# Ledger of designs, part 10: VH-VL binders against L-rhamnose mutarotase (rhaM)

Target 1, 108 residues: L-rhamnose mutarotase (rhaM), of Ligilactobacillus salivarius (q1wre3)
Amino acid sequence: MTVRLGQIMHVNPNYYDEYEKRHSDLPVKFPEMKKALKEAGAHNYSIYLDKKTGTLFAYLEVDDMDKYKAIAEMDACKEWWAYMAPLMDTNPDKSPVTFDLPEVFHLD

## First folded at step 1 (VH-VL)

Design R10 (framework fv_roledumab)
Fold by ESMFold2-Fast, scan of step 1:
Structure R10 (fold): chain C 108 residues (1-108), chain A 121 residues (1-121), chain B 107 residues (1-107)
Amino acid sequence: as target 1 above (108 residues)
Amino acid sequence: QVQLVESGGGVVQPGRSLRLSCTASGFTFSSYGMHWVRQAPAKGLEWVATISYDGSNKQYADSVKGRFTFSRDNSQDTLYLQLNSLRPEDTAVYYCARDYDILTGRYFDYWGQGTMVTVSS
Amino acid sequence: AIRMTQSPSSFSASTGDRVTITCRASQGISSWVAWYQQKSGKAPKFLIYAASTLQSGVPSRFSGSGSGTDFTLTINSLQSEDFATYYCQQYYSYPYTFGQGTRVEIT
């Protein structure tokens, strides 16, 4: 079954346009990431930016959570995180600081 | 292999202008962001400006905003830094440096030899 | 802006010594630290990125470590060509900032 994910991340001040630009590089510069996301059935992925606070609100749907979670172990994913890390709040392993949000309402 | 060569430095009076150039060779110039970094005599390094691979994004240190303009010509593998309204505190060796590898984020992996800018009366 | 503070400012050493240089960030910067070596009259040379990853061609006697706010550059067995000034740099956020430098001098 499809899992719905809601997430919060933070982008550093003055990097809003650069974040959007580098994110658009994903399918071109990191084709293995695009392939892995497609194979996991990740779809309907949207990120909204609150420019006042630098808060990112992400939503995506994932068909195969095991494949999705396995992406974090890929060299391509670590390279993608390294590419994005200067623009946002990150953990020591360079992954973005991400907070999962509980789903409080859904209507089919 | 990778080489960056700066030129255009000199001695000028306060309020004057200079144009610095940096010629790149040994890599696909159009694929890399670039920086200018300066170093005042007997002082440390100070980041001045960055420009993206295609020239669409530019960032400047607050100390030079409105006075310095960064540009690039990918057809000539050349960077330019226009220095306007120069002040004595702008006296420094100016280095161009290669920004990021597309995989590793922003650091200065190759540097030119520098060109000296002296602002004095 | 994120302040980068190095210690010590100067270090007297002999060939064969183990030298450690510390760099402290004023806020968390994950692992986004690079290290550079600068010899008198020369441009800086890139040594390390992502706190601990050596640039190709840099001797294995150099190593880096740290995360968050505290970072260290170590030279395990100092050679004559290692007498230089060393700088740390954060590339976590604009404006990019360098430490003030640590001069490694011959004893």
Scores: ipSAE 0.000, ipTM 0.536, lowest interface PAE 15.3, mean pLDDT 83

Design R11 (framework fv_roledumab)
Fold by ESMFold2-Fast, scan of step 1:
Structure R11 (fold): chain C 108 residues (1-108), chain A 122 residues (1-122), chain B 107 residues (1-107)
Amino acid sequence: as target 1 above (108 residues)
Amino acid sequence: QVQLVESGGGVVQPGRSLRLSCTASGFTFSNYGMHWVRQAPAKGLEWVATIWYDGSKKQYADSVKGRFTFSRDNSQDTLYLQLNSLRPEDTAVYYCAREGYDFWSGYYFDYWGQGTMVTVSS
Amino acid sequence: AIRMTQSPSSFSASTGDRVTITCRASQDISSYVAWYQQKSGKAPKFLIYAASTLESGVPSRFSGSGSGTDFTLTINSLQSEDFATYYCQQYHSYPLTFGQGTRVEIT
């Protein structure tokens, strides 16, 4: 069952270019993450930045939520979070502070 | 424009110490892991040490472990490499280098300083 | 540790030549290879990462290829500023290791 996810996160001021650059490294430097995302059926993944506020708006589609949720337990995911942590608002475990947004409209 | 400038090299006798420094400018120093790489006269490049962006993790080449200490001061945008118990085989140009956005899976070096020469003579 | 072996150790070339330098890893390192150029008396300059991705500002005559254990740096039409020593480096695992270098000298 394909699930559509909308999320907000926050990148710290002065780190916008660094965030974009490090995020572009994911498929090359964290191949286990890319593989796990593919196996979970994660696709159409986009992140938009409001440079005025530092707010990140993420959208992705996931076919297998159980596999997607399991990614958080991978060593590679914890290393990826640590890699990004200096640039973002994070939880004590270095995962990004993320707020799931309710979907209020969808067309086709 | 990124710039790294090393200093502190010199000529010393075996068993002595030196402290190298590297000052960084043109980028947000606290966001990057940093490295020291050395090159003996007419030889190739040898990785010496790695330090994580906040100083919490450090790695050393086996040849220098226990003798060299890597540190950083993010408030001053400066790296330090303390060289203790120097040996003739430590003679080399020492470069500081900036990590290419990866603290986990190896590291490549996207910017290098000019280098500082350490000569250990017997 | 992962050994990186470059071939040849040195060779002579002329401006306009197509130059190929090879680098072999002692074990599979996927695409985690960077290439550097070093001119006499100067610090190394970063050229390529992920085996084939050119860094911004590096001339398009430079290209990299390979995966696994075998990697190649090619300069498609050698210019006078390209006479230098070239190093490959693996960043798959610690300790980080470099090839021994390939000197490209004027004929």
Scores: ipSAE 0.000, ipTM 0.560, lowest interface PAE 15.0, mean pLDDT 85

Design R12 (framework fv_roledumab)
Fold by ESMFold2-Fast, scan of step 1:
Structure R12 (fold): chain C 108 residues (1-108), chain A 122 residues (1-122), chain B 107 residues (1-107)
Amino acid sequence: as target 1 above (108 residues)
Amino acid sequence: QVQLVESGGGVVQPGRSLRLSCTASGFTFSSYDMHWVRQAPAKGLEWVATISYDGSNKQYADSVKGRFTFSRDNSQDTLYLQLNSLRPEDTAVYYCARGRYYYGSGSYMDVWGQGTMVTVSS
Amino acid sequence: AIRMTQSPSSFSASTGDRVTITCRASQGISDYVAWYQQKSGKAPKFLIYAASTLQSGVPSRFSGSGSGTDFTLTINSLQSEDFATYYCQQYYSYPWTFGQGTRVEIT
């Protein structure tokens, strides 16, 4: 079944424009990532930035969570994380620090 | 070696406050989410709170929300948990634990401190 | 909140026995399950994450399995140092929740 995910991440205020530019590179520089996301059934993927705080609010819908989480094992994903790591808050392995948010309301 | 050491526990009356500390050593503290987990006498483990590695995101168990405040000082490799308006049901050993993410969706706890006892009684 | 229910709550075993502990989630959590060992008077020790991945240094007699809602921890040949309480934990979504624990006692 489809899972709706809400997540918080953080980007360094010095790199807001660079974060947006590099994210636009994902389909071009990391086509394997785009393909893997599509195969996992990732839909309606949006990230919003609060420029006052550097807080990123991500929302996406995933049809196959096992395929989605397997993306983290891909070389392309690790290279994507390394590419983005200088701009945002990351774990020691360069993956973005992410907090899952509970869904408190949904209408249809 | 990787260590977490809790302190600040004690015996207090209902309605009073305590501040717990957890000092980390042997790893890059500023790179990890941290948790507080408690265990009442002869009971199981109960998650209390999570704080992101930079302190900007905090999550609390419903039972403690509004009464407990989690913070960290990355320059001193130390966590703090401020316990306010304590109740008898808050009596427990409080552990700090290091969080690990698995594919961005959650956190498990791979390193634990030895715990500090908080007793709330009249 | 996702409820984690362990069975049995306790049981007696002897060294050399094969021990299986079950953990059930109230909803699907994929493989977002960790297992911990706690000896009397001690802090919990991390054993397994992602339902089946052993932490370095954990003896190979320990193994985990399962996905979705049903998970098991198996100790293939129980040793004297394995008498302890074992807890499962889900980290699929907040709030994080633990099972109530399974106590493995010496016969």
Scores: ipSAE 0.000, ipTM 0.567, lowest interface PAE 16.9, mean pLDDT 86

Design R13 (framework fv_roledumab)
Fold by ESMFold2-Fast, scan of step 1:
Structure R13 (fold): chain C 108 residues (1-108), chain A 123 residues (1-123), chain B 107 residues (1-107)
Amino acid sequence: as target 1 above (108 residues)
Amino acid sequence: QVQLVESGGGVVQPGRSLRLSCTASGFTFSSYAMHWVRQAPAKGLEWVATISYDGSDKQYADSVKGRFTFSRDNSQDTLYLQLNSLRPEDTAVYYCARERGYSYGWYYGMDVWGQGTMVTVSS
Amino acid sequence: AIRMTQSPSSFSASTGDRVTITCRASQGISSYVAWYQQKSGKAPKFLIYAASTLQSGVPSRFSGSGSGTDFTLTINSLQSEDFATYYCQQYNTYPLTFGQGTRVEIT
């Protein structure tokens, strides 16, 4: 069963271009992250930026939530978070501060 | 430095009210769901209430539902717990705690806790 | 409400011992279990989530296992700072519930 996720994160307004640049590096510089996301069945992953507020709106679909959650324990994930941490709001462990949003409408 | 500081505890008679506060610093407060957890003297932990990041969703333990009200002011990085109709069995140390904000947004536990504030309900 | 039952209620141990604490849920909760450590007079400290994933900064001597209804916290080689009360907590459904606690005491 595929789960649809909507999420909010925040990026520093001084680093919008750098955030986009570093995020585009994920498949090339962090291939294990790309592989882990594929193995969890994460797809249709998009992030939208509201440049007025620095708010990031992410949407993705996940086939295996247990595998997806387990990505957080991977060394590759911690390295990716450390790479992105200077640009965005993060927890003490450098994971991005993320909020799940309730889905209020869906149409197939 | 990520920190939560509680205040507002004290000694009150049964039936009275108290307002607890919890001030957050060192993180983006408006991005986290928050919890209150209490611990009676020489007893274990008991979850009391949760409030979503924007205050739109709240959950309460059955033992406090209708008597306690959880609220937040994101502009001041502060949580409030209004305790009404207090009973002797509400005597406990009250902790505010941050819900773990992971990159995937699911609840995983409470990763940051305040020092607690003591509420004593007695005559 | 989901009831969480810990065993034993207290455990007598020495530095260097392997300590095992169990936690049983009254119904299936998948892997939605967290573990906390609480020292006398202090707030709880977050140790483990998703039954087996260590929080950043928690020593590797701590480990968790289990799924469904039966969960275990293990401290592989007990250190002096590990004498504390440990709590499991389910987050499968509201209300959130904790076990009654297991006190790890010096022999």
Scores: ipSAE 0.000, ipTM 0.563, lowest interface PAE 12.9, mean pLDDT 86

Design R14 (framework fv_roledumab)
Fold by ESMFold2-Fast, scan of step 1:
Structure R14 (fold): chain C 108 residues (1-108), chain A 123 residues (1-123), chain B 107 residues (1-107)
Amino acid sequence: as target 1 above (108 residues)
Amino acid sequence: QVQLVESGGGVVQPGRSLRLSCTASGFTFSDYGMHWVRQAPAKGLEWVATIWHDGSNKQYADSVKGRFTFSRDNSQDTLYLQLNSLRPEDTAVYYCARDRSYYDFWSGYFDYWGQGTMVTVSS
Amino acid sequence: AIRMTQSPSSFSASTGDRVTITCRASQGISNYVAWYQQKSGKAPKFLIYAASTLQSGVPSRFSGSGSGTDFTLTINSLQSEDFATYYCQQYYSYPPTFGQGTRVEIT
């Protein structure tokens, strides 16, 4: 079963270009993260930025939620979060402050 | 609509060089990773090289590593593949192809292909 | 590199036939399989990704299925325009690798 996820996060307005630049480093500098996402069946992963507010809207589809959730425990994920942390609103452990959104409508 | 047009193929002797180009239109070229895929006569498809959206990362198939150089000019919406030290086994139609994923520029599958340009290496 | 093996290599079919092409990966690749159609003298055309998701504009007679190591492409009620070579491709890990192709010829 594929799950659709909607999320919001926040990026510091001073770092919009740097956020995009570092995020584009994910598959190259953190290949183990890309591999883990693929193993969880994460696909159609997009992030949109509202430049007026610094709000990030993420959408992704996940085939294996257990594997996806387990990514948070990986050393590679903790390194990725530390890399991004200076640019974003984060928790004390440097994970991004993320709000899951309820799906209220879907059309094929 | 998305369009990719290759050029620069031809007939060349072993050991010589060719420069292939691919011109993109109908999409924001600088947002996408791009690939070259080749097909030898009567054979299947073989991935040759990938280049990231900004040109900062490049990967090559083992068979061409050290001989081929991939580059892009985002201001001209154009890809280049420099083929050096060509061998008879490099004879193929060369396609440029767009990587599907925007967020993850290396999705690794190809939603749009050019028509190809033929490279023939013979004596 | 992950090896992709297609079966059969070629076969003859008639319009109206149900055609099934199989693809086997040398290791588990979840659902990270794409399918392409290539007509003689033409560039490949993208059909399917994530093993079963059709590209917009691809006729509904095409369908894909499978996960792990075994995948199939099915064409219900083959049309004259469907005679072509079909390729599976994994994108689970680099380098991307293709099957050797299955040629569907008219009887």
Scores: ipSAE 0.000, ipTM 0.555, lowest interface PAE 15.3, mean pLDDT 85

Design R15 (framework fv_roledumab)
Fold by ESMFold2-Fast, scan of step 1:
Structure R15 (fold): chain C 108 residues (1-108), chain A 118 residues (1-118), chain B 107 residues (1-107)
Amino acid sequence: as target 1 above (108 residues)
Amino acid sequence: QVQLVESGGGVVQPGRSLRLSCTASGFTFSSYWMHWVRQAPAKGLEWVATISYDGSNKQYADSVKGRFTFSRDNSQDTLYLQLNSLRPEDTAVYYCAREDYRGAFDIWGQGTMVTVSS
Amino acid sequence: AIRMTQSPSSFSASTGDRVTITCRASQGIRNYVAWYQQKSGKAPKFLIYAASTLQSGVPSRFSGSGSGTDFTLTINSLQSEDFATYYCQQYYSTPYTFGQGTRVEIT
């Protein structure tokens, strides 16, 4: 029971390179995040950037949604959000402003 | 003014321990990742360790992994580097440094000298 | 780990000279290079980030260039306060690594 997720977020246009660099730090600087994502069965995770607008398009597949949702409560996740917050649109708790997208087509 | 001040260095015999401190002032300490960088006499800069905002995430250079422990106390605006099982090759000036939002080290302390000799 | 190699190891120069220091990464690091100046007995001072962006307060005679693997620091008209050792650093990935340094000394 793999759930496919599509998401939109926004990065501030002056910080595209910094966003890419800091995001690439996730598996090295935040190894507990990488471990938690693997344990939730998160895979095929990709983020695409529209440089004209600063729009981020994320896609990932998750095997265990309960474990995935629990990641938001981890100290490591709070620190990851704080690390990224200066570069992107965030909520008051520093989590990224994220819009879930409905899936309109899939082919196995 | 934004400052970092190191202390705790000294002369110590091989196999012994030292605790280095770095006190921050003039900025919101809890909002920055921090680093330790060392420099042996007449040598270049070597990165030692990094610590996240609240200390929940730490990374160490392979040369010090298992011997050095990095920690921070945000209520005191202070960093600590515990140096255990010291070796002569650990002799260096130890600097603490602040990582700016772009990833570079924008503020450095003046350093504290650690000498490991028999 | 990404190796950073600087050349030359030392450079003899006079005030007014144009000084060029090169730094090469063992793999592509985009533009994630910082340059630092260190004077004898003092801590390093931040000069440049993102290969070419000057830190606020650093004199305009300093400039940086490059991307990928090859990077350059240039001082267009060397002043007496510029005699120092210069280090490049990659911050593309942890562990962070520095070049071995280039000493700019007076003739």
Scores: ipSAE 0.040, ipTM 0.735, lowest interface PAE 6.8, mean pLDDT 90

Design R16 (framework fv_roledumab)
Fold by ESMFold2-Fast, scan of step 1:
Structure R16 (fold): chain C 108 residues (1-108), chain A 118 residues (1-118), chain B 107 residues (1-107)
Amino acid sequence: as target 1 above (108 residues)
Amino acid sequence: QVQLVESGGGVVQPGRSLRLSCTASGFTFSHYGMHWVRQAPAKGLEWVATISYDESNKQYADSVKGRFTFSRDNSQDTLYLQLNSLRPEDTAVYYCAKWGDRYYFDYWGQGTMVTVSS
Amino acid sequence: AIRMTQSPSSFSASTGDRVTITCRASQGISTYVAWYQQKSGKAPKFLIYAASTLQSGVPSRFSGSGSGTDFTLTINSLQSEDFATYYCQQYYNYPYTFGQGTRVEIT
């Protein structure tokens, strides 16, 4: 029942190091976010940066999509988005501009 | 007020070298990436090179790769472009430009003319 | 590389006219398009980013639109200071590419 998600986001090229630094703060400074992600069964969460373009490639696996989507409504999530917003392309509500990618191949 | 001032252009024969400089003021230079863009007489804009704030990311147009070298001195708010093995087709006005929040160019210098001819 | 193609290459217009310039990308680039104005003998001036967001200080008569592959720059009620060459630029992916330019000339 695990859903594999591929996503594209964009980080401002002036803030590559700061993005990595702040993202490492997630489990420590935003423990409610970590808890919410764990409860949704989000795992194998990785983000790769193409330093030539500022493009972020995210991959994660989610066991409970309803719980995962509900995270967006949490105050903890809005606080995390506000913390990251100065470094990346965001929507007016400070959520990251995210493009979901279709999976074209998978091999165990 | 943001200002970018280019210098170092001139007239040179093919195969020679020039060093262009760009001095920045009115913003925190060390926080922003920079570009070089050129424009041949009566032609359009052509991106030449980009450099991140910390020099971890340097990219060059295929037409200049291996001949041009980009560098910066954050302590002096200055950008450099070393032009080697110049060709007649490198004749252009060279602009330095500041990165916006992405790789678009939110502020431009006045340009410096490089002419490669006999 | 992503090719940016502008049309028309030149435009004859009078003050008060509504001018529309089109820019087409060779592949989908979402909204990662910027527009620049260049007057004869001068450096380019930044106008618009993210296809439709005006730079602070740019007159409201300028507007941009589009997403994917097709983008437009519109000048509503052209003023004398608007006679210039306009360039689109994609910043979706390296190498960064400009359109060939559209010259807006006085009739």
Scores: ipSAE 0.000, ipTM 0.561, lowest interface PAE 13.8, mean pLDDT 86

Design R2 (framework fv_roledumab)
Fold by ESMFold2-Fast, scan of step 1:
Order: C-alpha cells, then structure tokens, then sequence
Structure R2 (fold): chain C 108 residues (1-108), chain A 117 residues (1-117), chain B 107 residues (1-107)
C-alpha cells in the first residue's frame, strides 16, 4: 500500500543555499540512495523551506514501507546523513531530527 | 577486486577522432556516477567529464564541450569517451574514475592519447 | 570557474617531518574539497573528502582541515612511501577543478 508521509526537519540559519545545493546533488553523489528510494516506490518527494524559521516541510509517497525503513541501515544512508549533518539539527548518530506528522485530511 | 581498466589510446594526427573505453569490475557499476580526468605530460590533473549512473545527465569541461561525447553501457559495465576534432593540447593520459561524494575514489591506470603531426 | 591554488608548489622533506600543504579556493566552497596522492607513473590515490574525512584504509598520519576558502592537508611524521605529488580538488560546482599540485620530494 502507498503511504503518504509528512515530515518536519530543521536546517540551521546561514546554510539554506548549502542545503539546497547538497540535496540537489543526491542522485549523483549518492546513487545507491536514489536507487533504494526508487525500489521502495518513493515518489512525489518534495521539501519546502520556511526561510524565517529554518523549518523544512517534506512530503513523499512510499509504496513499500519495509524497504523504505531499511534504507536507514544502509552505509550509503549513514554517509548521506554525515554529509548533511553540519547543516541541520541532528541526533547523536547524525540522522536528521525528524518529526513525522499525522495525516488529518486527504482528497483524491 | 574493484578495478577500472582504460583502453583505446594511441597516437593520432590533429583533427582526427579516437574512442576510449573503460571496463569496470568488482562493484555495481550501474549505481555510480563515472568521470574522466586527464593529465598532460608533466602537468596537473584536469577534469574532463561526468556522467550520471543511468546516463541521464552529462557534464563537460568547456575545453572539450562539443568535441567529446561521454556514454555508458550498464549491461556491459563499460564507459566510452568519443574524442572528436582532436587538438595537440588534448595530449594527455586519460583516466576513468568512479564518483563518490563527487570525489574520485577509484581510478584506472590511464591510457595515453598523443595528438601530433 | 573556481580556481584552486596550492602552496608550496614543491619542497624537500625528510622522513619523520610534519608536512603541511595548503589549498585556497577563489570563492567559498564550504567543505567540498578532496585530496589525492599521486606517485610517479601512477594514477592518483584518494585520501580525503569533505575537507576532513579520511578515506577508509588511508593511514591516520594524514589529516585534512578547513572550510570556506582555506584548506590544509597535514602528514604527521612523513614516511618513505609518502614522497609524492598531492592535489586538492573542489566539487562544490561544475566545472570541477584541481589545484596545480604540491610535489614532496626526498633530499
């Protein structure tokens, strides 16, 4: 089943352009990550930035949640997290501090 | 184990063409962006071109844009660099390299291209 | 294009020496810098990425530092196998560019 995910993360002030630069290079710099996301059926992936607060709003759709969750255990994912860690609020293991949001409405 | 082997170099006159190949082994070739980097005799390194893991995006140095064409065959684990309208300043050892964080973590041993009249 | 300038261009050193090579970018490139070692007649070898992250298998005597425009490669206690030419590279934006190289030789 396709699952719709809404997430909040935070990027540190003064790193907004750097965040966009690094994230836009994901398919080239971390091709294993892009392949794993495609195999999990992750699509319609968008991230919006509120420049006043540094808040990131992410939305994506995932067809296979087990495969999607398994991505967190990949070496490529841990390397991607380390690459992004200087720019964002992160946990001690360098994974981004992410708040999963409950879906309260859907149309179509 | 993990290896890149270049071939196709040689001596050619200005204005001629040459095709370089690079065969990969020991890793999942289709998962990596690949690059060509060259080095003229007694000179430093110069980036030539980048190709995405699936071939959908290609980038070229201004000095070779319009003359060189980069391609890949993921079913054969092979890269190709077509060198057209060669000039004496293209004389160099050409290396293929595997992309890792846009750095080059694995390099071939290089193939020499000499353009002279 | 972003120009990468290394200093010094060359120098002589002895085993046991602490060696420092600097690399300066013509504009801010955050931490998008890699370092390579090249021995005569051989392909370059990957040492460091993200300015300071050591590649697996590279000896701990090698270290990198810096951000923005100024970057440094340090070899603590130079060994005989370390005599080589070292290159920095920026991967902040296309076209990717290398420094001109720093040759470390025995004398």
Amino acid sequence: as target 1 above (108 residues)
Amino acid sequence: QVQLVESGGGVVQPGRSLRLSCTASGFTFSSYAMHWVRQAPAKGLEWVATIWYDGSNKQYADSVKGRFTFSRDNSQDTLYLQLNSLRPEDTAVYYCARGRYDAFDIWGQGTMVTVSS
Amino acid sequence: AIRMTQSPSSFSASTGDRVTITCRASQGISSYVAWYQQKSGKAPKFLIYAASTLQSGVPSRFSGSGSGTDFTLTINSLQSEDFATYYCQQYYSYPYTFGQGTRVEIT
Scores: ipSAE 0.006, ipTM 0.576, lowest interface PAE 14.4, mean pLDDT 86

Design R3 (framework fv_roledumab)
Fold by ESMFold2-Fast, scan of step 1:
Structure R3 (fold): chain C 108 residues (1-108), chain A 118 residues (1-118), chain B 107 residues (1-107)
Amino acid sequence: as target 1 above (108 residues)
Amino acid sequence: QVQLVESGGGVVQPGRSLRLSCTASGFTFSDYGMHWVRQAPAKGLEWVATISYDGSNKQYADSVKGRFTFSRDNSQDTLYLQLNSLRPEDTAVYYCAKDWRGYYFDYWGQGTMVTVSS
Amino acid sequence: AIRMTQSPSSFSASTGDRVTITCRASQDISSYVAWYQQKSGKAPKFLIYAASTLQSGVPSRFSGSGSGTDFTLTINSLQSEDFATYYCQQYYSYPRTFGQGTRVEIT
């Protein structure tokens, strides 16, 4: 069963370009993170930035939610979060502050 | 050390105008949205207006639409709120506040008092 | 517009008391709530965002909870500096709206 996720996060306006640059590093510098996402069946993953507010709108589809949630416990994920933490709003554990959005419309 | 300093308040007759200013320091002003929030005597907080980091997007409370104009000068780190056609119910302390990510107000100025009376 | 209703409007408390303030939204706003403290004659001070996340520098005796329509601010072991008016604010949609405030007065 594939789950569609919509999420909001926030990036510091001083770091829009750096955020995009570091995110492009994920498949190259964090190959274990990429592998974990692929194994969880995460796909159609896109993040849009509202440059007026620093709001990030993420959309992704996940085939295996248990595997996806387990990624948070991986050393690779914690390293990725630490790498991104200086640029964005984060929790004390460095994970991004993320708000899940209710889906109000979908068309196949 | 983030600081916001409002000025321009005073006592005016109904129908007159005032221009409020807010000078910012201690952060990169041009990177953040800003707000005006007011508080009438013995009442709570009321959001008045929002302006985006570059001034291209503005929102106003229904009670002030058409009368108040929000602007900013990023070269001078200054906000302006033009108050036109003032009414007694506009009497309040006006605060400028720094936007955090388009959501809430993480730093506030000390406020400037606007009194509209006859 | 989303209405935010606080309760109680005011109450008397003593140093050391546990204080609980409730905020109710007129519709589901997920966790998009901030809390502010305002002392007499001063500007509001930001305390909490995302319903439960403390701003750095805010004492740990403050905590927030809730989701959907019901939110709570709790102050454990009230200190003399905590006598103030507290406001909740939703940032789910424009216009931004505040609760009417809860005044915490010394007994």
Scores: ipSAE 0.000, ipTM 0.562, lowest interface PAE 13.8, mean pLDDT 87

Design R4 (framework fv_roledumab)
Fold by ESMFold2-Fast, scan of step 1:
Parts: sequence; C-alpha cells; structure tokens
Structure R4 (fold): chain C 108 residues (1-108), chain A 118 residues (1-118), chain B 107 residues (1-107)
Amino acid sequence: as target 1 above (108 residues)
Amino acid sequence: QVQLVESGGGVVQPGRSLRLSCTASGFTFSSYGMHWVRQAPAKGLEWVATIWYDGSDKQYADSVKGRFTFSRDNSQDTLYLQLNSLRPEDTAVYYCAREYSSGWFDYWGQGTMVTVSS
Amino acid sequence: AIRMTQSPSSFSASTGDRVTITCRASQGIRSYVAWYQQKSGKAPKFLIYAASTLQSGVPSRFSGSGSGTDFTLTINSLQSEDFATYYCQQYDSYPLTFGQGTRVEIT
C-alpha cells in the first residue's frame, strides 16, 4: 500500500537559489541517500517553494513506510541533513523542521 | 563584511515627523527580511517593525501602528522608517537589524538617536 | 503578546564565576529563543538562536538550554569582556518580544 505524504518545511530567503542547487547535488554527491529513497519506494517526490514566505511544500509517495522512516538513522541521511541545515529551519540534530499535513482530498 | 549604518535621527517636537534610513553593505540585501528595534534611554529592547525581503509583507508593533511606515529600496540597499506623529515615548535609539531565517537578528547597526521633546 | 521575563535583573560577579540567567515565556514558544549581549553604549551582539545554537565565533563558555517556556543562558568561567547586559528574545510569533534584560556587573 502506497502512502501519500504532504509536508511543510522552511528555507531561509537568504538561500533560495542555494537550496535548489544543493538539492541538485543529492543524486550526484549523496548516492546512498538516493538509493535508500528508491529502496523505500519513495517516488513522485516534488518540493515547491513559495518565494513570498520561504515555505517549502513537499509531496511524495512511499511504498514502505518502515524503510522510509529508517532512512533517518543512516549516516548518508545525517550527512545530507548537515549539508542542508544552514539553509533551513532545523531541529538540534540538524534534521529539517517538518510539519506533516493531513490529506483532505484525493482523486484517482 | 556585513555592515548596517543608520541615519536620520535628531531632536524633534511632539507631533512632528522624522525619516530614518539604514544603508546595508556586504551582503545580498534583497534576500533578507529586515527589522527596526528601538531602545529608550536606560530601558530594554523593543521590536518596532519588520519588512520582508521583497517588501511584500510588513508588520508593526501596536505602539507604532498607523504612525510609522517601513519601506525598502532593494536597488539602493536601503531601508526607510518614516516616523509620524511622534510622541515623547518614542524617544529611543533606533537600530536596523538583519533577520537570519526566523525572526532573530544576526547583525545590528550602530543605532541612531531620536529625541522627542519640547 | 508573549511576555518574556528574565531573572535576575542584575548579577554581581567576578572573573572566573559561573553565571546563569533565566528567561521565562508566558506561553509555549518551542525552542524559538535567541540571546543577545549588549555593552554600554553599543548595539546588541547576537550570541545564540534556537535556544542552544551558538553563533560561529562566540566563545564556548557561553551555552543556552531550555524548551517550551523556561530557558537559560550560562556563562562558564566569566571573563572581563563578558560584563554586559543580556537579553532573551522569542521569535515563535509576532509581535517579537524581548526580556527586560539582565545586567552582569563586576564585583
């Protein structure tokens, strides 16, 4: 069963272009992170930026939520979070402050 | 090297107006939200107003709402604070401050003194 | 508006002392607290954000802690340049508000 996730994060207006650039580094500089996402069945992953507020809206579909959650414990994920942390609102462990959104409508 | 330089302060009578300016250098001004914070003599810090990086959103402390107007000129790397209908309780050093991310201030100007008295 | 209350209002201390300043929010503000140092006649200087994250270049003798409503700034082994007034500030919601300040004075 595929789970659809909607998430909000925040990026520093100081770093809109840098945020986009560093994300383009994910498949090249963080191949283990990309591999872990693929193995969890994470797909249709998109992030939209509201340049007025610095709000990021992420949407993704996940086939295996246990594998997806386990990614947080991987060294590759810790390194990715550290790389992105200066650009975003983060927790003390450098993970992005993320708000999960309830799905209020879906049409197949 | 980040620098913020305020100007435009002075001594003025109650009910009059002043225009404060803050010139920024050493960073991409258009990417940062900016704030004004004031400090009355021998008192603490009081947040006055914010303006978002593109000027689209502005917020004011209730004590100055309707009297003060915040603006920015990203082409000149300059902030403006128009102070109207000044009152003695507006007497303070006014600092411009750069917002880093979520509403805290990593760089402050040296301040400009506004004195409202007869 | 969220009220920020600092204690003590003043602290008399000597070089080498450990100084702890507290800051209490009138409602929950998660970890959205910053700390500033201000010396007489000077602009405030940023020290800490997110309750506990030090700015690059701030000496490690400074530390912050807390979450929710209760926060502390600690200066371990006070140095001569640390005599100043310290302010906490919440940035959980607008209007942004500061504590009234804690003056750390030499004895």
Scores: ipSAE 0.006, ipTM 0.568, lowest interface PAE 11.8, mean pLDDT 88

